# VHH binders against Dynein axonemal assembly factor 10 (dnaaf10), part 11

Target 1, 357 residues: Dynein axonemal assembly factor 10 (dnaaf10), of Dictyostelium discoideum (Social amoeba) (q54e33)
Amino acid sequence: MSALGESNNKQNGKEILHNYVTKKLTSQPYSCQWIPTSCSVVTVGKKTSGGISKGDIKIHQLEFDDTSGDPKLNLVYENEFTNPFRCLSFFKQANQLQQQDNRKFITGDFNGQISEWDSDICDIPIWGVKGAHQGSISAIDAYADNLVVCGGKDGTIKVYDTRIKPNSANDNNGNNSSPISTFEQTNKSNCWSICTNDNNIIAGFENGDLNIYNLKTNSIQSTTKLNGGICSIDSNDRSNILNQFLITTNKSFISIASFNNNNNNNIEFKDYDINKEPNQTIWSGIYSPWNKKDNENIFTIAQGDGSVSMYRDDCKLIDKVLVSDLPILSLDYSKDRKGLLCCISLKKQLSILISPC
Key: E = the ipSAE of ESMFold2; O = the ipSAE of OpenDDE; V2 = 0.75 times the mean of E and O plus 0.25 times the DockQ between their complexes.

## First folded at step 5 (VHH; framework vhh_4orz_3)

Design u1 (from s4 with L102I; at its last look DockQ between E and O 0.01; V2 from the best seeds 0.00; counts 0 for: pae E 30.4 > 2, framework grips, placed apart)
Fold by ESMFold2, look of step 5:
Structure u1 (fold): chain B 357 residues (1-357), chain A 123 residues (1-123)
Amino acid sequence: as target 1 above (357 residues)
Amino acid sequence: EVQLVESGGGLVQAGGSLRLFCAASGFTFSDYAMAWLRQAPGKRREWVALISSGGYTDYADSVKDRFTISRDNAKNTVSLQMNSLKPEDTAIYFCAAEYGDIFYPETSEYDYWGQGTQVTVSS
């Protein structure tokens, strides 16, 4: 673990963004996140064999060779399930660097089911909803200990509380809780991204719609349309997600946005072109939980050309690394070890990156 | 069949108010003391308030002067008015019943329990 804190990869005496270790997987991952209070990563995805697709959950632990000190990713858990998984979320906290004992996560699958898992015992879900959406669940985000927001192909946004027992009036096996809120669209579009806390939901759609919902009033607060499908949304402040949020798109640009209460609920956008090619997908973007000094916001994006790029402030490039020759789909910062990220590619790879900040 | 059914939970901002209700059936309600308990994430269940069959009330120190328990023996209901809510009040709230009186609310086993209702207090 000392190797994580003492990197020898310096360039002119400075730490650079670099690929620390990569492992080829036996399945296609679609989402990855660090397990809280650990050096382990959960990946969820799809395994296809004989024309049949199943879902899987894998857990890898970052370890080091006793002799060389080289990093390795040790597969410590895997299991297969009927439905392929599309997305995953651990429960986010207002203070994302505070020690967290909640190691549960939520998955959304391609057949409209959400499931809750204990990362210490992933064999059977501890809670779930079958048929939460018609068709795939493309986006999920969880907050505090119990709040789950999901969206997908049917264009709806549904809000669940994982502590509510299934109603006794259901004829299912007791796993089908009712949502505490449902938001529907007249023009149904696939919901590709969600960022939530206990006050607001920010949802992004394939058609470029960006919706903000107020959970206290149970109503839509703002509707805007961007010139590109909204691939991911992350906020610089989980306690106030409207303070500043990062939007990545499938049209070679990102947008940094904030909600101005004094301007009649208008969203202010600042767009940044990332690539000269007009249709590059920027699959994911996330703010660093570290280095939250006055007005400094560090974020990292995962790009369709296989690169990961790190920026500060209003999209000023810090560093860039090529990780794969196929798109990088998902990435996550460790909240336990500064400077570590995990990411996954369409080439069935899990990578750990070390960043300069 | 004895049933205790809670309602009135939900999401509320800090400083706000919420009123919980518990509807009782299947026993002689006026013979029972009633209590509210809560369980926060990662915490043990704790007693919040009680009301005896005779109407005496008592409260945990953490909620005194903010919460009020009451009962309506004609409607077989007990309620908990929660004012000046704080994020630390976030929990699942349970209604419970014990025949006669509750002398040791922190350690009582209670004869009947409700299923619970979620209260979430945001800031």
Scores: ipSAE 0.000, ipTM 0.064, lowest interface PAE 30.4, mean pLDDT 84
Fold by OpenDDE, look of step 5:
Structure u1 (fold): chain B 357 residues (1-357), chain A 123 residues (1-123)
Amino acid sequence: as target 1 above (357 residues)
Amino acid sequence: EVQLVESGGGLVQAGGSLRLFCAASGFTFSDYAMAWLRQAPGKRREWVALISSGGYTDYADSVKDRFTISRDNAKNTVSLQMNSLKPEDTAIYFCAAEYGDIFYPETSEYDYWGQGTQVTVSS
């Protein structure tokens, strides 16, 4: 395992990554994402009162004050729901540069329910499945316009098509859509991370299992065990997620992996250890969507020490910023506004970060 | 009412073994990660072991390979098997619970805490 090189190439003393604005939240978010074609961020999570945990959805709009020049996050929507939310995904396009007109997003909650929401009308789900998983849904990824892949505590991965309406005849509550596919992990470990397209699912599990599934053949293509729970998986190319994908773990290392179909379904791993950090969990890692043209991939990670770090493809540190005193759990790049990231922490904070890269 | 009750503490000679138990009630146990923490006299509270809601385990370096954490969701209990005990393991041991599958062992922000059980290891 090679050490991630601390090359603080602060080109010309300018902060490459900085905290633009931080807002304290009234609930604990577990996931955040930019709403496509907007300057707004949706957060989902848990609100606890009197020992009862409920779900919380908030939408925060980033505003630029023309007078003061200070950025502000305005809460433009908030609502509570019965089940606490664990994960969130907007529908991803095959072409990452293509702006999504679809502002619908999918949630997974701690009770194993998936819900689809319109970001313009978040009061009632427009689609959902109760009991998709036994226990919590820990990972969810949505692709194209209708494909939803979720993983849960029960060690299963479910694939849904949101266009398929539950047969009214069998489910009194209208919410029983059958999955298109189900994959079961042998060890029944919690699925912590998923990256999917029309062809493949990359799934990471709490026990360190990394499974690649083929959606066309409904079969497993590869199984590998990593040293640590796989906290996040992201690909640099949604149309071909196996070309290169970023893995982060709860054991202080990241892996840049590539699946080679021509070499006996072998996965090549480049592992990097962040040994010097006191809090070694890397909760989230995400590729920059803007740097694809330059044959250079940039990725950003959220760490247990409350920091966010940006790296070059060769795993050289570009910049690091301390965002919170507590772990940063989730990151997302804006596809619409170059250089903007959002992240949430266990300190119940939403932060917007800016990077010129 | 939420309750965590520790048991199994006591006096043991160096090299000996103890098994601690924590009985949980008043919440959905299977939805929580469980942890053991300890506090020695004059020292800060430190994280010892964690078991996630999914059964993933982790340990502080100081107790790794000596201690084993386990849980029984049917009985709403978490256990800590402590082997090869050392005088430096002397502390009050606390059981704690954290909701969900996202946890930060070093944080003091657990949702629920037990009252603790004394473990004394004599030289």
Scores: ipSAE 0.149, ipTM 0.594, lowest interface PAE 3.0, mean pLDDT 88
ESMFold2 (binder alone), look of step 5: mean pLDDT 89; pTM 0.906

Design u2 (from u1 with E106L; at its last look DockQ between E and O 0.56; V2 from the best seeds 0.00; counts 0 for: pae E 7.3 > 2)
Fold by OpenDDE, look of step 5:
Structure u2 (fold): chain B 357 residues (1-357), chain A 123 residues (1-123)
Amino acid sequence: as target 1 above (357 residues)
Amino acid sequence: EVQLVESGGGLVQAGGSLRLFCAASGFTFSDYAMAWLRQAPGKRREWVALISSGGYTDYADSVKDRFTISRDNAKNTVSLQMNSLKPEDTAIYFCAAEYGDIFYPLTSEYDYWGQGTQVTVSS
């Protein structure tokens, strides 16, 4: 395992990554994402009071004060729901260049329910599946306009098509759509991370299992065990997620992996250890959507020590910023605003970060 | 009624071992992360170990490689194996529970607490 190089390439002394604005939240968020074609962020999470846990959805709009120039996060929507939320995903297009006009997103909750929401009207789900998983849905990824892949505590991965309406005849509650596909992990470990497209699912599990599934053949293509729970998986190319994907773990290392179909379905791993950092869980890692043209991949990671760090594809540190005193759990790049990231912490905070890179 | 009941505490000589148990009742145990905390006389309560609902474990630096946390969802129990005990490990040990699969010990907001069990390590 090679150490991630601390090259503080502070180009010209300017901070490449900095905390633009932080807002304290009234509940604990577990996931955040930018709303496509907006300057707004959706947060989903849990609010516990008196031993009862409920869920909430909040939408925060980034605004610039014309007078002071200081950025502000305004809460423009909030609602409380029965089930606490664990994860969310907006639908992703194959071509990153295509502005997603679709402002619908999917949530997974701690009770194993999937819900689809319109970001313009988040009062009632427009689609959903109760009991998709036994226990919490820990990972969810939506692709195209209708494909939803989720993983849960029960060690299963479910694939749904949101266009398929539950057969009214058998489900009194109207919300029972059957999955298109179901994959079961042998060890029944919690699925912590998923990355999917039309062809493949890359799934990471708490026990360190990395499974690649083929959606066309409904079969497993590869199984590998990493030294650590797989906290996040992200690909630099949604159309070909197997070409290169970023793995982060709860054991202080990241892996840049590639799947080679021509070499006996072998996965090549480049592992990098962040061993000098306290609280060494890397909860999230995502590629920058803006650097594809230069054949340079930049990725950002969120860490247990409350820091967010940007790296080049050769795993050289670009910049690091301390965002919170507590772990950063989730982060997302804006596709619409170059250089903007959102992240949430266990300190019940939403932060907007800016990177001119 | 929700209940967490600790057991297994006692007097042990330095270098010795103890195993603490926490029995949970009144809630869906498998949906909760579990933690052990301790409070020594005149000191603040400190986090010792945690185990997520899925089995992820973490430890305070002071107990790392000496203590092991585990859970049995079938029995609704969480355990703390304490090896190579030191006098500085003397404290009341508390079991705590938090709903969800992500648990961070530095958050003072636990959903449920036990009454604690005394661990005394003699020099």
Scores: ipSAE 0.299, ipTM 0.665, lowest interface PAE 2.1, mean pLDDT 87
Fold by ESMFold2, look of step 5:
Structure u2 (fold): chain B 357 residues (1-357), chain A 123 residues (1-123)
Amino acid sequence: as target 1 above (357 residues)
Amino acid sequence: EVQLVESGGGLVQAGGSLRLFCAASGFTFSDYAMAWLRQAPGKRREWVALISSGGYTDYADSVKDRFTISRDNAKNTVSLQMNSLKPEDTAIYFCAAEYGDIFYPLTSEYDYWGQGTQVTVSS
């Protein structure tokens, strides 16, 4: 058995946030997530050559050298596809740590198509909708076994149920399946972020709009505008996403928010400046799935300066690490191994991080 | 063959104005974010301005309120209007393109680059 010693990345007797292993990729990833019940990460992205941009799916497995115990990322699957991918989502559950048998994920691409993939066999999508959006799909989030919410360049939010079969297979006319709901904006602002469960959608837009939708009544519950484009949204409680959610922006601030119908039906915001420069993009922010009720609520953000920063609720810094000299675009917590994160950079890198909590 | 061709550079006095153009061919222009970057003699390349495929614009702090980026998808061009020029703006200006709806500045790693056009600002 390989000797896997404790990391020597401690400061004053405490584990620090650090880069465990990094691998350079042959394509530009835009999103990464851990495959449930595994030590593997899927990345999706774009490879451009000769004026042609293609989509790329890669799966890397975290492994350890048998003799030294040093970590490595082993590429176990790679394939190219016609349309470049912008975003991906596994299906979230109300209890994020419950054993997950569903290892399927949803992609949104730059050509307006959503696709569902089996992470064990990614050669052909198992479900999809051509022309779900006009233009790119910039945000996607999936819940339970079937709910998919997507938004994109055309400023619409569309809701799909993967159990509903397409009306016709391989139809070049783009209408494979109808959405179960569509929400439009009067202004066409790109939808950059979505957080959903079976009751609500929280959507964030390039122009700073933040909208809350009620899926049971098929109606908008709230509209608000922030002073920055909304890059990501994540909730600390997937059973009730309105209870507490994290908003990251492209103007060097984040917001921790809640919506309470009994408090004049408004959103309560606590805003925090992350950087003294006013225009840093904070590409992604997520709560730890390991947070427990009545404990500090840990979240981690991916920053445009190439760093990853961990905070507790009320935005008190736990630790920060510089991962790349180019922006970190996406990150994800493992739900199977506490303290393990993955992230990707604009320098075509996939990194595994170990965190203090 | 993908090409980005810059034009409009030249010599101007401090306080003057120039307008740079970048003509694009060989790709679907409306699907690309476009950027201007510059490199002064002996310095590293730096980002100047970005316009996303959806029309979002952003600027480096050193040029904000003086420079304006715009695009014409019918003519496959992006332009940079440069007002109140300073000697510090002297550089080779490059046009760059990146596929997708990208809203972030880059110093490198763009899909395509132009050859550059010289801007010289004399005092």
Scores: ipSAE 0.036, ipTM 0.552, lowest interface PAE 7.3, mean pLDDT 85
ESMFold2 (binder alone), look of step 5: mean pLDDT 85; pTM 0.868

Design u3 (from s4 with L102F E106L; at its last look DockQ between E and O 0.64; V2 from the best seeds 0.00; counts 0 for: pae E 5.3 > 2)
Fold by ESMFold2, look of step 5:
Structure u3 (fold): chain B 357 residues (1-357), chain A 123 residues (1-123)
Amino acid sequence: as target 1 above (357 residues)
Amino acid sequence: EVQLVESGGGLVQAGGSLRLFCAASGFTFSDYAMAWLRQAPGKRREWVALISSGGYTDYADSVKDRFTISRDNAKNTVSLQMNSLKPEDTAIYFCAAEYGDFFYPLTSEYDYWGQGTQVTVSS
């Protein structure tokens, strides 16, 4: 074990970013997140055989061998479903470190359906909308206990409230709810990323459009175009997502941005080239939930070369680890155990990483 | 049931052009991202170009500005226009398909593969 052996022999005594445990999966995951108040991870993705693609949900629990103490990922749940899943989101909170009761998550699938699941009993969705989008749902983000924002191939952004019961009298299939809001684009580009709270939506698109929507006025507030498809968006503070947000792209750069109404309603960008070779996809980037306000802002990115890299502030590298020889698609910080991350690769792997911060 | 059939390969002089075609059947073509990959003798298979189900395109740096991928969902075909060919482009070219829209270039693990078509570029 080269990374662990190196840590055990160092006199400086500091943790380094390293791969703690990896498990090969029987399906291709596309998204992973920690289940709140647990050491368990949900992965969603697809299995394809014979021209048929099905979705799956897996839950793995991080456990330790009773005698050696070695880590292992124990598969505690799996099931197959008709539609392949593209994305998932637990419900985010203004303070992600507070204990929360909501262990439900939302999936978006490749066929335009959103579904809500109870992670304790996820054999049957507890709420959903068929045909929420025409074509795939490529991005989803959920906030508080009820707000769901989704976007996809049809270029629309739709907002749902999970507390609204499906109207069975008007449903063809009995499970459709109307969206609270729908936002259209003139140029219909696939929506690859969404970050939301109860005031604003930040949406990123394949064509490089970055749109900010105001949920209170139900209108578009800003539109800007970047020189790359926008793969992910995350904010350092869910109570005010416009103060500082991280944008990753498919063109080897990231941007740290802020929107200030006093700044002529313009977005300020600080762009950083990440890799030596251009046109590398940075599939995901996320701020640490452990960041202290008014202090160092730690974030981690998942890269197309199979690396995971951790940065602070103005993109100063803390550490980097090679996890796979294929792209890392998604990653998530634990909100319950500091320094613990999960990530998944195009090599059908779930990995747990330990980080210095 | 699923078939990907490449055509249009052959011998060409350096600086010349070829157009490859891939005909797809047995799946809902518009739901799939399509890619071209190549494998030279004694080398690993490498990605050349991709086109998402939504029409996003991307290219390996070695072929950017020379190759163009396109798709025709009505005919269930994807094509690769190859211009300014070099001897280094000599390889078997494969068509591949991956269900879904958001994907990174792969060198393996596509859902479906064609049999390949030989492209040989003489110096």
Scores: ipSAE 0.188, ipTM 0.613, lowest interface PAE 5.3, mean pLDDT 84
Fold by OpenDDE, look of step 5:
Parts: sequence; C-alpha cells; structure tokens
Structure u3 (fold): chain B 357 residues (1-357), chain A 123 residues (1-123)
Amino acid sequence: as target 1 above (357 residues)
Amino acid sequence: EVQLVESGGGLVQAGGSLRLFCAASGFTFSDYAMAWLRQAPGKRREWVALISSGGYTDYADSVKDRFTISRDNAKNTVSLQMNSLKPEDTAIYFCAAEYGDFFYPLTSEYDYWGQGTQVTVSS
C-alpha cells in the first residue's frame, strides 16, 4: 500500500478546492445529489422528533446574489415522509457528460422501500416497491431511464425496471413489483455501495466483500475481499464501469481497481493509504466528470474527519479543505456546472464546494 | 417503553477483565447502531466503542485492541469485553443507541441512553 502523496500542488498559491457556501439543515441528511440541468441539490435523510424518525426530502437551490456576489442556498422544497431515507440516485446516462432533462430520482429508505420521485413534484412517489429489502437499503444506483439497482442490510442486491408496474392483482397496495434479478451475498453483509450499468454491478459490502455481477448472465463474475468495509464505488466510465473504478473504505485506504476480462477475470488493485488520523473512514469517493477525455482522472473523497480532498490518479493530493468538524458522508459533482460539488455532513450541513479543476 | 439496562460493572484489578452487557427493549434493536461511552469523575463523557446495525465495529484509540464490542440481535443485547484494564479506564459506562447505519461518537445525539454501570480499576 502506497501512501497518498501530500504534495499540495497548489499552483500559484490559489486554492483549488474551497468551500463556497455552507447551510445548516434542520434534519440529518444521508445523501445528496445535484438535480440534472439545474443548480439545485436534493438531500434526503432523517428527521427525528420525540424518538420517532421520519424521512426528509429537501431541495436547495444555489443562488448568486447579484449585489454582493455571495452564494446562497435557498430551500425551495421540503417535505416529510413516513420512512427515513438512506440513499438516493438520479438516473445516469452512458457516455454523456450531460444528462438529458430527466429529473427523476430513486430513493432507498431504512425500511427497505424504494421510491421514484419527480424532482419537480416530490409530494408523492411516482413509482415504488415496498419491502424490496429486509431492513434498510444502504446503496442505490439508477442507470439509463429505468434501471434501478439497490443493495440492502439483508445482503441482497435487487434489480428493478421502473417501467414494470406492480401487478395490481397480487398486491392491493400496488407497490409489489418483482425484481428482474436478485443477487445474494454469501455472508449476508450490508451492501454499502453499488455501481452499475447495463452489463455489470459492482457491489461493496460492510464486511469488505467486493462482488462483480453480470446482469446478462445473472451470475457472479468475481469476488474479492478487501481489508475494510467498502463505503463507496464509482467508475470513471459508465459505459464500462469495470475499466477503472474507485473504491473507498472505512479503513483509511482507497483503491483504484480495474477488471480484466481477458486475464481470468482478475481485478487489479492499486491501494493507497491515507495518513493515520482519527476518523479514517472515507465515506464517499467520486470521479470528476469533466476530465474523462483526458488521460488523467481526478477524484474527490469525503472523510470522517470532515475534510474533502481532491486527488489525481497517481494519488497526488491536489487540494484539501476542511468542510466540517464532523464526517462528510456524501459527495456529488455537478454535471452541469463545472467545478461544483455538493456534500453533506453529520453536522446537518449542506456545503457547496468549488474546484476549478 | 424504550429501555437500555447496563450490567457487568464492578471492581477489578489492573490487568484484569470485565464484560459489560446492555439489554435493550422497546424498540427494533436490529435497526440501531449501539455504542458504549464512559464518563470518569471530573471528565467529559467520551466515546469508547460502537457497533453498527450491520456489525461494523470501531474503537477509541485509548481502548483499541483491549476492548471488543459485540451484539446479539436475537437477544437484543450489546456487550463490551474489556481486557487489560487500566486505572484510567475507571468510569461510569453507558450504553447508547442510535437509529440507522451511521453511528458517530457524538456525546449528545444518541437516541437512547442507559443509566450506566460503574467500572473501577484499582492499581
């Protein structure tokens, strides 16, 4: 394991990554994502009052004050729901830097329910499955226009097509859609992370298992155990997620992995350790969407110490910013606004970060 | 009614071992992360160990490799095995519960708390 180089390539003393604006929230968010073709961020999470936990969906719009030029996050939507939310995903398109005007997103909640929402009308789900998992859905990824892959506490991965409506004949509540596919992890560990396309699912589990599944054959292609729970998985290319994907763990290391189909289904791992500090969990890691055409990939990680750090593929630190005194749980790059990131913390904060890279 | 009841505390000599137990009732135990915290006289309450709903464990540096947290969802219990005890481990130990997958050593934001059990380590 090589140490991530701390060389602050601060070109000319200019901060490459900085906190643009931070807003305190009234509930605890667990996930955040940019709404496609907008300057708005969706946060989903938990609102607790009197010992009862409910779900919370908020939409925050980034605005610029014309007079002061200071950025502001305005709450433009807020609603409470029965089940606390754990994860969310907008639908992602292959090979496109810009998503089509599809503002639909999927949520997974702590009760094992998946819901589809229109970001323009978030009052009622437009689609959903109750009891998709036994227990919480900890990971969810939506691909194309209709493919939803989710992982849960029960150690299963479910694949759904949102176009398939529950057969009303079998469930009075109309919410029982059958999954297209189900994969079971042998150890029944909580699935913490998922990255998917039409061909494959990369799934990371709390116990350190990394499983690659083939959606065409409905079979497992590879199983590897890492030293640590796999907190996040992201690929630099949605059309070929196995080419290179970023893994972050709760044991202070990240891995840049590649799957080689031609070499006995071997996964090559480049592991990097982050400095021994308290709160070494890396909760989220994402590739920059803007550098895909370049031979150089940039990725950003969110850490348990409240920092967000940007790295090059050679694991050289580009820049680091302390965003919170509590862990940063989720990150997302804007596909529409170059250099914008959103992140949420356990301090009940939403932050917008700016990186010119 | 939600209840967390700690047990297993007592007096032990330095280098000795204790096992603490926390029995939970009144909520869906399997949906909660569990933690042990401790408060020594004149000191602030500090986080000791946590176990997620899925079984992930973490420890304060001061107790790492000496203490082991575990849970039994069938019995709604969380345990803390404390080995190689030191006088500085003397404190009231509290069991706490937090809903969800994420548990962090925040001393003030747990959903439920036990009343605590005294652990005294003599030199």
Scores: ipSAE 0.197, ipTM 0.621, lowest interface PAE 2.6, mean pLDDT 87
ESMFold2 (binder alone), look of step 5: mean pLDDT 85; pTM 0.866

## First folded at step 7 (VHH; framework vhh_4orz_3)

Design v1 (from t12 with S53K E101K; at its last look DockQ between E and O 0.01; V2 from the best seeds 0.00; counts 0 for: pae E 18.1 > 2, placed apart)
Fold by ESMFold2, look of step 7:
Structure v1 (fold): chain B 357 residues (1-357), chain A 123 residues (1-123)
Amino acid sequence: as target 1 above (357 residues)
Amino acid sequence: EVQLVESGGGLVQAGGSLRLFCAASGFTFSSYAMAWLRQAPGKRREWVALISKGGSTDYADSVKDRFTISRDNAKNTVSLQMNSLKPEDTAIYFCATREYKVYPDSRYTFDYWGQGTQVTVSS
């Protein structure tokens, strides 16, 4: 898809992976994503002052200095809220490169509450469920216009339809909406990652469990276990998330999984060591929506050593950049400007990267 | 110039229904989010309902299950269907909008407002 702005790229995409601009933030972000049909990034996180922790939402716009032409990140919105935010998701689409009108996003916080925001009017939350989970919500993913899946410390997976809110309102001081599905575990491991569409949920847990749920039958479809806590999950195809998906772990490896349609319907996992040191956390990994023309899957991972690394199929390294001297927690590809990524670090930094693919 | 003109207000008995309309002109309506807000006497203006340019909706808790916002991009109108009206719904109702901006985006508040239409719900 073509870029939405004329002046942000001097070269037609033949770049090395590099840090384009970095801005120090006044709060610790935990998740970042691009606002659809924009050059703006939402970050959510935690702001601590005087021993009091609050939630924080910031929106930064990528611009160029009108005098120097240098890139800059302009803070265009900031607000504080009672509960610190842990995770954030815009609504994913089957074709992620098609423009979408839905600029709503969902937050999960450290106190078990989910909230829905319209980034066009993000001064007031649209909807929320207090006590959706006991303890922190560590993972959230949203799909299409209405589907929200969340998980966290209590080990449950809960599914919401945001369009049910007006018809299901039943408590002004708490749960305004009931989940349309709840999945529980006997061993109740913390849910660290979720990838969903309208047919399936892939959930990853601290103990290494990987569960696939069928939303049409409201049941678990398969369970397997990896040799590391599952930090993030992303699919190469949101219309069929089981086609191929990327799993990052806290044990210095990633796994690329695919569902085969042979007689036993097993999931095939291929593990790749990212470095020789054990126990590196690979906080996040995401497929590029852009480089599908050569039938290759490009993905990028955020690493605990402060690096961002870009790979192609079979975990073949394309390029690597050191962004911070502290872990990179979250990253996201722009769906509007090819080659543009955002990421955040434990050093309270928002960075924009330019990639060769 | 941008114009938002509300209509459909009036006096209604409690439990009744009313439909408000907002006619929009002077901008590309299909590219804007639209909202209804209201202001009761002596109170601050409060948000009531929102519809994005893509048709996604949300509502204040006080009006959920009773009010429905919709838009007609062919006629450049936004409407608010108000059912099961209560005396506390008495207010001036305003239509509002904001520009969807890609570059540079410095605002996420409502840019334009109508003059308002009075809704009075009698007991």
Scores: ipSAE 0.000, ipTM 0.174, lowest interface PAE 18.1, mean pLDDT 82
Fold by OpenDDE, look of step 7:
Structure v1 (fold): chain B 357 residues (1-357), chain A 123 residues (1-123)
Amino acid sequence: as target 1 above (357 residues)
Amino acid sequence: EVQLVESGGGLVQAGGSLRLFCAASGFTFSSYAMAWLRQAPGKRREWVALISKGGSTDYADSVKDRFTISRDNAKNTVSLQMNSLKPEDTAIYFCATREYKVYPDSRYTFDYWGQGTQVTVSS
């Protein structure tokens, strides 16, 4: 796979992070992700007309116009659905080589429904659960080939196996699958963020609770109160037992959590205030899939001021770019194409950024 | 699966000409830029020529005005006409494409290439 921007290192004043192209959208997206092994981005969100809110799925293909020399985002797919969408996650295949034939993703919507989609045919869901949550699903993570974790407004976390289909006999709507696991937060706060590996669910809640659940024992392992509602959680390496988690909050707070399995599952937190005043929501934080030579993790955050910023592990700023005058809500790195990052804003925009780090 | 099959290589005397062909399959040919790369023994693979989906061409300085890249979208083929060949042009030549079109500075980066065809230019 070709790498973008190896030459775009911040040399001689050149920006590392660059807004490559921005497209205005016709609806409000709430989540965006790259389709694996493609140059396309899926956006899911809400379309409001006449007081009625519907959901939409759009696929945007990034193209470089050879004639004009300008990048373009072409809308290659659009469809409307009954429920507005809140969150999106592509399935993570054990083997990084996602065959073109298995580009599936899962959505959570504002009505508590989970839906599984084939990115090649997004007209109808291939699997789903109605009423997975009471209220909106705020976080969803397809952390394995057939396994999905979701969190919602009702303060619950549920684990689903997409291979388990609802028994047609009991649900006229064919979409009632039972979760394989359910976790309840004591305070019933809205689950805003989830990150799952083979062993644990890391869940962040609106009230600042960070809960770690053990998937093997189906129990809560630990609870930590952070400074602010936890907007996003990402892992640098979900396959590594010694992985780090990037945690962002709605109070300009970043916490990097390290799991030391060797020391009785002790979690160490390194906390950083990105902006002392005024507090800004860091809506999204994600690790770059590209490690520098020194094995230093780089992560990118989306902020309420409309900026996207790149940081080193010690939370030193690498670079920042103003993408919108409204909050950036979601970020995703392409895992296949080095240097590509997508983001969406409350200004109903999709932007592609060049981020070679 | 993307397949690129090169042909047309061979032995030629200095000053001679060769025409290389590449047959492409497994992707929408007309939507992607095509390129020729070459690798000489003991050297790194280098970019030789590029043709955009729109037909715009670019060449390495070393082959400029001697080589011509062209494409036939109806046949899913790309060709490289090589004139005034030099011993320095001796290499395995690869047909290449990229799966994405984004940053202009990535013009020398490609995702797929064939097995190559040997070009040998004798003195």
Scores: ipSAE 0.000, ipTM 0.231, lowest interface PAE 13.1, mean pLDDT 85
ESMFold2 (binder alone), look of step 7: mean pLDDT 81; pTM 0.818

